# Designs tried in a protein design chat: VH-VL binders against o04291r164to392. Part 2

Target 1, 229 residues: o04291r164to392
Amino acid sequence: DANNPAGLLSIAEEALAEFLSKATGTAVDWVQMIGMKPGPDSIGIVAISRNCSGIAARACGLVSLEPMKVAEILKDRPSWLRDCRSVDTLSVIPAGNGGTIELIYTQMYAPTTLAAARDFWTLRYSTCLEDGSYVVCERSLTSATGGPTGPPSSNFVRAEMKPSGFLIRPCDGGGSILHIVDHVDLDAWSVPEVMRPLYESSKILAQKMTVAALRHVRQIAQETSGEVQ
Key: E = the ipSAE of ESMFold2; O = the ipSAE of ESMFold2 at other seeds; V2 = 0.75 times the mean of E and O plus 0.25 times the DockQ between their complexes.

## First folded at step 1 (VH-VL)

Design g08 (framework fv_ragifilimab; at its last look DockQ between E and O 0.03; V2 from the best seeds 0.00; counts 0 for: pae E 18.8 > 2, placed apart)
Fold by ESMFold2 at other seeds, look of step 2:
Structure g08 (fold): chain C 229 residues (1-229), chain A 120 residues (1-120), chain B 113 residues (1-113)
Amino acid sequence: as target 1 above (229 residues)
Amino acid sequence: QVQLVQSGAEVKKPGASVKVSCKGSGYTFTAYYMYWVRQAPGQGLEWIGVINPNSGATTYNQKFKDRATMTVDKSISTAYMELSRLRSDDTAVYYCTRSGWELPHYMDVWGQGTLVTVSS
Amino acid sequence: DIVMTQSPDSLAVSLGERATINCKSSQSVFYSSNNKNYLTWYQQKPGQPPKLLIYWASTRESGVPDRFSGSGSGTDFTLTISSLQAEDVAVYHCQQYYSLPFTFGQGTKLEIK
């Protein structure tokens, strides 16, 4: 009774195209974060959105791990995303060309008891690009996109993930260049004005999610290789 | 195919301002950062700053922050760098150069340069 | 700011001979997490803008002849031209992209002896 697999692949390919335009281009108006500059004294280049729907953050950094290992770590959101309560993969659909579509229900802890926790119903698409890069991208499924209806959110506010994810390029000589895009709409208008910065600040999104992911993978790389100076 | 074409040479007096233009073609102008670099006669290269052509966001070398203004007109794929309160040691060739977002070594395309001469 | 210092300021080398240009940074530009040195070399021929030759200290840009090579690590770097050609007459610049502001060496003028 699953939704049409060809329809899900169409949604996945559109999400991939949108994600890539954000990850390596200027589809979002990116502003580099203060104190986040390239080099060994920083985790990489981090940017936040200006004037887009929802909030967005982007990071690009070097990681001394192979692309598949980076993807494995980052797919396990509870291991690195502190506010992630649970990630349930409810369906796995082969996409052809070696790609995989997952239908995922994610619950988040609320940052305050004064606002309802958010949840997400998403399609996650993992595939290899023609240039050898590995991609894990993700977006919410809604009535507007099509696809199967997710679990009810009676105790949660259903948030929207706009095309987001990880682009992992292999480096010559080993390791990876990791591009991260997080783009969400947390329904900030449903939150009292005094609490809204927690839900509409791209800087907070970057600190709690985008930078956390990059820092976590880099820390594992350091511990695994023993390559610390 | 990819090219950056700059405005012509300028002669200015001390205290004046100059505005150098840089038109990009053969690529998606708003998808690459634009850097400005100058070179005084017989001297090395000096980084002035960077602009995101899509948003207009800028970061300047602190040396120039008070006198330099970088802008873009994305409808005509053109970047501008204005330097105010000119003095004789601002005599230099001014270059625009593009770079990808990821790593700065991708400054792979340079404009032909614009000579600005400051003399009284 | 990281200061980049090149030596010599000028160099004359016979055609077919080896040319060596040095670049020293005031702080390390080596990142141990990925084992990369954040250093580029540019070639600037007379009357032309700079052209990228080498990045990550030792990786040649596409289209650059294999007679050009970069070496070194940390604070000390070398550009080598193994067999000088007439078209190699230029000023060569090193640049660090380890931290802002990005800075360049003063340049080394290479001439035919």
Scores: ipSAE 0.000, ipTM 0.442, lowest interface PAE 14.7, mean pLDDT 84
Fold by ESMFold2, look of step 2:
Structure g08 (fold): chain C 229 residues (1-229), chain A 120 residues (1-120), chain B 113 residues (1-113)
Amino acid sequence: as target 1 above (229 residues)
Amino acid sequence: QVQLVQSGAEVKKPGASVKVSCKGSGYTFTAYYMYWVRQAPGQGLEWIGVINPNSGATTYNQKFKDRATMTVDKSISTAYMELSRLRSDDTAVYYCTRSGWELPHYMDVWGQGTLVTVSS
Amino acid sequence: DIVMTQSPDSLAVSLGERATINCKSSQSVFYSSNNKNYLTWYQQKPGQPPKLLIYWASTRESGVPDRFSGSGSGTDFTLTISSLQAEDVAVYHCQQYYSLPFTFGQGTKLEIK
């Protein structure tokens, strides 16, 4: 097998540890976005990074869906992320601890004619934690991390996803609390100066990706909880 | 066959305006960005700007911002570039050129060019 | 604006010999995060519009003969034709696409000696 399971599991466990430190800790200096207040009409709590490598965003909110359903919905990025052109799972490897490792190639649309579209070559690790939470975390595979070489990116700029993902905790009485972390380096200096703010803004990342994911899951939850049949 | 066909040569006096047309065929007109570039006789190329033919959004080289206007008519797959308050140093061949949606940084198909001559 | 300067302004080379055209930018067009130089070469034959030859400084466009190659990094770039053919008589332009406005070199006229 071209994919060494032990080596891939090592990368996956490191990604998980880094993701959790961002989702539940202080690995990123989070600043809450102004205007996000708790209440029945609020989408949830949203924060953006300050003074970190790349750009990052975090969201946390309640969803009236079971953890596995939330994970299933969010893994299907083209269904909710408008700039996502395609997601191809090229390899699926059962982890020895009951988890699943996926090798994923993702292509994005460019937001402007003046910058090349980005793609990602990533490892995604899904597992259940001892406390019953479900985690889906993901990070880029690069020369520095090891692992198999991804597809060529002749028509794309290869971007980096730093450990990112979803932490989904079951709630007493049903439903889930969803934590989302997106942390990327979109290679902002590879675009003309006029376009760089689109690639350096953690606020834009939050609006286009992190908040969009939470909103999407909440909308599905409301539609299914209100239906009869 | 992808093709960009431009309007014919123009002779103008200083202070006048010129509007050059560029008709695209053989491809989905609104799926590719349209650039305008000019070349004075015996000189190099100069970028004027870019238009998104689907939305009409434009970005101009600041040198031309107050004098150039790029537009499209999607119904006939035609882009236009109008240059006002012409000067003698605006004498050039004006090109329309297309950029791919995946690699929007450079121009892969060019029109035949439109010579604009400005003289009194 | 980034100024692109080509040298020489004109060049005469015998058939089958190597032709070398230089392009210098006033600012670096190299981005270390993706290891790409944002530089393009165009060929413009007499009476024709420019034609794309090379992008990212060294990547040959589809259908461009192997005798064309691009090299260099940062501020100094070179277009090389390893064995000149009669059909290569043209003006060659470099262009940076690192920063707006996109700018071109003044052109280098290549002739058969």
Scores: ipSAE 0.000, ipTM 0.402, lowest interface PAE 18.8, mean pLDDT 84
Fold by ESMFold2-Fast, scan of step 1:
Structure g08 (fold): chain C 229 residues (1-229), chain A 120 residues (1-120), chain B 113 residues (1-113)
Amino acid sequence: as target 1 above (229 residues)
Amino acid sequence: QVQLVQSGAEVKKPGASVKVSCKGSGYTFTAYYMYWVRQAPGQGLEWIGVINPNSGATTYNQKFKDRATMTVDKSISTAYMELSRLRSDDTAVYYCTRSGWELPHYMDVWGQGTLVTVSS
Amino acid sequence: DIVMTQSPDSLAVSLGERATINCKSSQSVFYSSNNKNYLTWYQQKPGQPPKLLIYWASTRESGVPDRFSGSGSGTDFTLTISSLQAEDVAVYHCQQYYSLPFTFGQGTKLEIK
């Protein structure tokens, strides 16, 4: 239940557990994407097996920035994700354990003019783990969990974000190891049959967030250190 | 058969630079990380850094950051490690080694090593 | 940096007997989120590069004889050779890959008694 702080924290902790299982666990069978033209910063990109709903990608990389700085950069999603049209933070709630819970509404640009753009109502949970890692984990809220409370947008189709986000592990020598999971259900059922493969199984869509995040963080790290690629 | 083949032994004067090559074969070169590790005579192993052969992105051990440069040439499946401003205590066998696609990961295949001797 | 300390520095074991090598990390290399220990063991024979023996503290690399086994969790790890063979004479190195920079133990030299 999104109506009270205890209920929101419960949803946040559940999302965190599921996210960590995807980001670092072996319960999900991740398959490396082979044969794709390499992106400049595509590192450790893998796709989830066909047994999972929606589209999922996992990636990892090394960054010469400490975990909190990486998190600050990546939380400003419109600054690095070209497909993100707008992000509206509706509520900011202390989790009571040092973490922060945000209720967020996001609008995306459509990948094609032939189908409606997608929007998301999500809970984003930012917290420090006992090992010094920082996590930014996000998942959609449904009517069953107290969202969304606004009227439906006639110009958008509601998409679902499964537990996704960033796990940022500190390194003793400085810098961080960044793990990324992007898992979404874009509601392929709402598009014409000819368009459904793009919304169900697109390797291009699956990689967009993970590649953009890695590229952006590396670019910022390089600018602060004065190093050239 | 997966192999990493390194360039031959080098003898350098203090203050010079050395560039060691490592050619991969028998696998998709861009699908695995490449690490560089060194070992001084009779001593333990020391990690220098890692490069992603696909993107060219690097991360260095702070001890080597100001002197080491790692690069790749994807067209010939070859990685390079250059160490500048050499000192006598840089005398060591330098290894390239392959790692898995996920980070962090263990090192599974090693080159034969390149002995670099730094003396007056 | 995570400091890796091996013990003993050297040991001599008779052919057919059990050899045990210990490795201690200055901080835990166990990651509770995936229940894995980020610890490897390598074998290095004179004039040769290191060879991967065991990863994730206890998983044996393909082609490595079953007399080699790894155990331990957190900060204390052990490599065991159940019945020493002549070809096992080597220096053994432990390594952590939990945190950058990756660090190795000083090595343990194993010789025939």
Scores: ipSAE 0.309, ipTM 0.735, lowest interface PAE 5.0, mean pLDDT 84
ESMFold2 (binder alone), look of step 2: mean pLDDT 92; pTM 0.932

Design g09 (framework fv_ragifilimab)
Fold by ESMFold2-Fast, scan of step 1:
Structure g09 (fold): chain C 229 residues (1-229), chain A 123 residues (1-123), chain B 113 residues (1-113)
Amino acid sequence: as target 1 above (229 residues)
Amino acid sequence: QVQLVQSGAEVKKPGASVKVSCKGSGYTFTDYGMYWVRQAPGQGLEWIGVINPNSGGTTYNQKFKDRATMTVDKSISTAYMELSRLRSDDTAVYYCARLNYYDSRGYSHFDYWGQGTLVTVSS
Amino acid sequence: DIVMTQSPDSLAVSLGERATINCKSSQSVLYSSNNENYLTWYQQKPGQPPKLLIYWASTRESGVPDRFSGSGSGTDFTLTISSLQAEDVAVYHCQQYYNTPLTFGQGTKLEIK
């Protein structure tokens, strides 16, 4: 229930539990993407979930910034994700446990001029875990969970974000271990048949998001170490 | 073809220092942590510490903090563990092991191990 | 520090029979946020480094035969070899990675009866 602060916290905690099981657990079967290999700025193997709705990808990597700084950088999605057109934070709610719940509306650029752009209506939960880890997890609010009723904005197709985000752990040697999960359902079946192949392959978007996040954090880490010197 | 290759066996006198090397190949050296673990003859495994090869940052087991020093040389993909003020009870096989971040919690398990370096401390 | 205790210290099992090795932690290694156990099993043959067998208490590493299985939760864990083969003669170690310092059990030596 999105209209109740206790209901929002319940949704947030469920999203966190599911996100953590994807990021660090074995509840989901992960297979390496065919032809995918890590580059110098992609330190994790991007894996695709088998038998899930939509496409899920995960990556993991070591970064030379502390967890809170990594979380701050990654929360500014337009700064590192080229396909992000706009992010509107509609409300900010303290979770009562030191965490923060945000209601966010995001618009993405269209993949081609002939395909509709995607938009998202999400709950983003940011909190600190007992071990000093930071988590930023996000999921769509649907009509079933008290989200928006009715169709997406004109010229956009509503996409669904399954629990996704960032787990940022302090590394024993200093810096952070960054876990990324991107799990989206671009709702291919809501578009005309001729356009569905563009959306059935959400693996391209998932790969772009995980790689872009890792690349951006590493770039900022390198710039910061240069400034300190 | 991930491989960790360690330096050869050493014999040292009590009070001396030993420096063991571990050269990584078949992967991007700076993307994985490096752990050091030892095993005295007929005994269990004992964790010494971990180094982040990208930053050079270290975390030591308190038992070794005042005597152990871990370093890396990124240009040759090699990690080092130096143990000073050696005692006879430091006689052990010393292993390097790679920290895998990709399928579990950050310091979750050692997916690849070096072959081990026997360090014998005797007068 | 979390103390890991294995039992038995050694056991002899006939070829084709089931071998069972136990591991107990002095405190829970179950992480409540993701409901996963931070426990690993290693196989070590004479003169060789340890080899990863099982992580997350029950997840078998790629290439490890399906006769090896891990079970348990919280503080009590078991490694089972369903049908012992000659090549399984080794020392088996459990390890926790829930908290630093990382700690290992004393090892269990498995021999053919």
Scores: ipSAE 0.006, ipTM 0.566, lowest interface PAE 9.8, mean pLDDT 79

Design g10 (framework fv_ragifilimab)
Fold by ESMFold2-Fast, scan of step 1:
Structure g10 (fold): chain C 229 residues (1-229), chain A 122 residues (1-122), chain B 113 residues (1-113)
Amino acid sequence: as target 1 above (229 residues)
Amino acid sequence: QVQLVQSGAEVKKPGASVKVSCKGSGYTFTGHYMYWVRQAPGQGLEWIGVINPNSGGTTYNQKFKDRATMTVDKSISTAYMELSRLRSDDTAVYYCARGETYFYGSGSFDPWGQGTLVTVSS
Amino acid sequence: DIVMTQSPDSLAVSLGERATINCKSSQSLLYSSNNKNYLTWYQQKPGQPPKLLIYWASTRESGVPDRFSGSGSGTDFTLTISSLQAEDVAVYHCQQYDSTPYTFGQGTKLEIK
């Protein structure tokens, strides 16, 4: 239920558990992507899943920044996601456990030539774990959660973000290990037969999001220290 | 029958601005990206930027970011590219071209408008 | 930025003979998730806009004659016209759309001998 703080916290905790099971566990079958580009655009590890609702992708890599700095950078989604048109933070709520819950509305550029642009209304939960790790996890709020589905928009089709986000662990010797999961369903709301390409588009979007996030934080690390990873 | 029709040739003085239009027909205007490319006399093609007509969102080539502005008017299926603080080396044919969204992987520019010659001279 | 270099700058070929145009990118254009090369070929005749010939390095656009073919992967690409016709006289451009800014080669002018 997204109508009150207790309901929001419950959704946040569920999202965190689901995200962690994807980021570090075996909740989803992962297939390694082949043919990743060499050079500064290379990333550590990227995998995709096809055995889940929607499309999920995950990546893991080293970053020469401390966990808190990585989290701050990645929370500014328009700075690293080229396909993101706008992000509005509608509400910021203390979780009562030191964490923060945000209600966020995001508009994306159109995923395919024949489809309307997508938008998301999500809950984002940021917290610090006992080992000094930071987590930022996010999921869509839908009518199924008992809360509103977000503001109306005639130019957009509502997409669903399954639990996704960032687990940022401190690395021995400085820096961080960044775990990324992007799990989206662009086909959640309405898919006529001619729109079957939306399924493939979801795969491309998830892969691009994991690559863009890791690449962006590495570039910021280089700018901050003059260091190249 | 998909077509892109651009505005007519322009002659401008250095320091002026020019605004080129591109009207789409025969397709859903908001379902495709619009790219802008220029070609100086005897030179190759140079990408200026892309606009999503549905959202108004843009991506510019950094070379043009501080002088170029891309906009759309959805009610008349028309895209615009305005280039300010014109210099003699901005003399070129300016093209619009339709594209698939880059999520989709084809990434090809098709069709192209007929081109608009912009001449910058004193 | 990815730099695209074409060779030769100009080429003269007799009617019915094979024409070969090369395009080299400074970085790989192969995208890992779909195993596609993000390279496009265009044909441009004097006073006309470019016309799409080939996308994804080797996929021929609908309506383009089968004498046109694209090949290559990663950084080295080739456009081949198996049997040159008079109507094929044009400037040919390669383009990468792997990353912004999208960039084009300088063009190859194809003439009849």
Scores: ipSAE 0.000, ipTM 0.415, lowest interface PAE 16.0, mean pLDDT 78

Design g11 (framework fv_ragifilimab)
Fold by ESMFold2-Fast, scan of step 1:
Structure g11 (fold): chain C 229 residues (1-229), chain A 121 residues (1-121), chain B 113 residues (1-113)
Amino acid sequence: as target 1 above (229 residues)
Amino acid sequence: QVQLVQSGAEVKKPGASVKVSCKGSGYTFTDYYMYWVRQAPGQGLEWIGVIRPNSGGTTYNQKFKDRATMTVDKSISTAYMELSRLRSDDTAVYYCARAPSIAAQNWFDPWGQGTLVTVSS
Amino acid sequence: DIVMTQSPDSLAVSLGERATINCKSSQSVLYRSNNKNYLTWYQQKPGQPPKLLIYWASTRESGVPDRFSGSGSGTDFTLTISSLQAEDVAVYHCQQYYGTPYTFGQGTKLEIK
């Protein structure tokens, strides 16, 4: 239930466990994308899931910023995500464990000329793990979990975000290892068969979103280093 | 390891209903579609329908739409297929099978071990 | 509905020889926009559920021996076993997932000669 703090924390912790399994685990079958080269560092990896509901992409790479700073930058989604039209933070709730739960409404621009623009009602959970890693994990809320009861606003299709986000691990000597997962379910089965392959093309968009996050954080890291020197 | 385990064999009279269960383990239950397929003795495979565990949404083969009901219980990672108003020609092995919910990737792997339903007077 | 027809209904082949099973669809299962054939092959041994062998008409599932191959496009498809082994005795089924209802061929029983 999303209408009480204990229910919200329960949802947040389930989302975190699922996100970590996707970000660092091998339970999901990830296919390395051909033509997506790692950045200058050796651990820049981009992969698309082939064995889950909807479309999932993950990436990882080194960034020359501490975990909390990386999290701060990435939480400001409109600053780096070109397809993000608006973000409205509906509430901010202390989780009681040092973490923060936010209820967020997001509108996106249409991914293709044939598809309606998408909107999301999500819970975003930010917390520090025992190993000093920082996590920002987000998932959709539905009417079943205490989210919005009505249909999407006119001209928008309510999309479902499955557990997605950022795992930011500290590096010895400074900097971070950033893991990104972007997982959305566009409900392709509600679309006529002839149009279903168009939803498969959305994997390119999910991949671009994960890459955009990495590029943006690295750009800010470089600008910050230049200013210090 | 990924497994689908089905309920045991059933013997029913014509006109009765049967409910077959399929328990998934070793994967995230809501990340895959669950398909139902049957096979009469010595015959080919016949698709009954598909259910999306995450939403409970269903698509049925028109042949079974008025008699089949597919449901899920996410808390125990179990899918169900109930077939009502049974006839002798409903005697078959009933299978559940998993498929990726990624658009256009509708091949079935793995399959449950099957549940033999015998309908006789 | 898309009707899937397999030939032959049964086939006897000597150990080490090539086995060929055919599958024909009543309409094309090739989607031209992605150039993919929406066709799978399954192997079913007595008393066991079907096992996925090939998807996209020619892509072999992980763990399936190299002797199994799929070919064809549009309406005519073939499953080939290049050198038959005793463990390959089974019924083989083709399936289309181009349109609902998803449909299967009647099956081809493969036996040792």
Scores: ipSAE 0.000, ipTM 0.409, lowest interface PAE 17.9, mean pLDDT 79

Design i01 (framework fv_ivicentamab_arm2)
Fold by ESMFold2-Fast, scan of step 1:
Structure i01 (fold): chain C 229 residues (1-229), chain A 120 residues (1-120), chain B 110 residues (1-110)
Amino acid sequence: as target 1 above (229 residues)
Amino acid sequence: EVQLVESGGGLVQPGGSLRLSCAASGFTVSSNYMNWVRQAPGKGLEWVSIIYSGGSTDYASWAKGRFTISRDNSKNTLYLQMNSLRAEDTAVYYCARDRYYGSGSPFDYWGQGTLVTVSS
Amino acid sequence: AYDMTQSPSTLSASVGDRVTITCQASQSISSWLAWYQQKPGKAPKLLIHKASSLESGVPSRFKGSGSGTEFTLTISSLQPDDFATYYCQQYNSYSPSTYTFGGGTKVEIK
């Protein structure tokens, strides 16, 4: 139930469990993308899902930044994701366990002029795990959670974010291992039939967020190292 | 027990300023969307302003530029700063809480209201 | 902003009567409508949300119905405690948005 702090924490913990299962588990059939295999200059490993509903991708990579700094950078989504039009933080709620719950409204740019732009109502949960890892997990609030998030904005189609986010593990010797999951349902049936494959199963759309995130944090790490001279 | 108690209303001359307060108990204002709603004597309810728990704000078109909604989390108190007051701003001002997080929603708790009279 | 038209502005009724109040939105608000009760000198109280969902503690004689642009509040057997002014409110749009109330319906003793 999304209408009180205890209900929000319950939703947050459930989303975290499902996110971790996607990020580190084998319940989802992940297919590694050709040409994205590890190499000397690789940004990381990227895979797309074959068997989930909607569009899903996961990735992992090394970054020369501490976990909290990686989280700070990636939480400012419009700064690194070109398709993100706006992010409005509607609520900030302490989780009582040292974590934070945010209720967020996001608008995206449309990938084509033939379909309406998508918007999202989400809960984002940020917390430290026992092993020193930091997690930022996000999912849509829907009528199924007992508290509808309201109708879409005029000229937008409401999309659903399945549990997605970032798991940031500290490395011995400094830096972090960043795990990313992006899983969305863009409501393919609301678009003209010719465009439905783009919204149902696009490899291009699936990898867009994960690749952008990895590139951006690695670039900032490199710039930081250069500036310290 | 959720309670909202408004204060700060009174008589003000046209062009004057006044700050209203809404003290909350039984919940945290920073965790909720909070609203100001007014009602002129013998008239209906009119929405004035909202502050989202994240801190962003929105206003009725006629209130923008004259009224400012804010909160003090340490005092668990909501405020409405009213400037350049006009006779038509005469009303009982209520604070009200949005029920749901992250969306537009009904107002589940209201304060008792505080009367603002703008007259010369 | 949505234009919310509420009718009638005033109605006279006796205890035991069935009372119906209507609310019309200038454009579709789906089911995002609430009903409030206000007694003289008191703050409004939420009765119904999402057009038809009755609040805890509100008597079952109150019923909301409708969707889109046409909504009704029905009191099936009016009680002395029900003489009040009733308001509908749309909450269909999010910020930047405007909450809009109907003009109110005063239910008074016949």
Scores: ipSAE 0.000, ipTM 0.433, lowest interface PAE 15.6, mean pLDDT 81

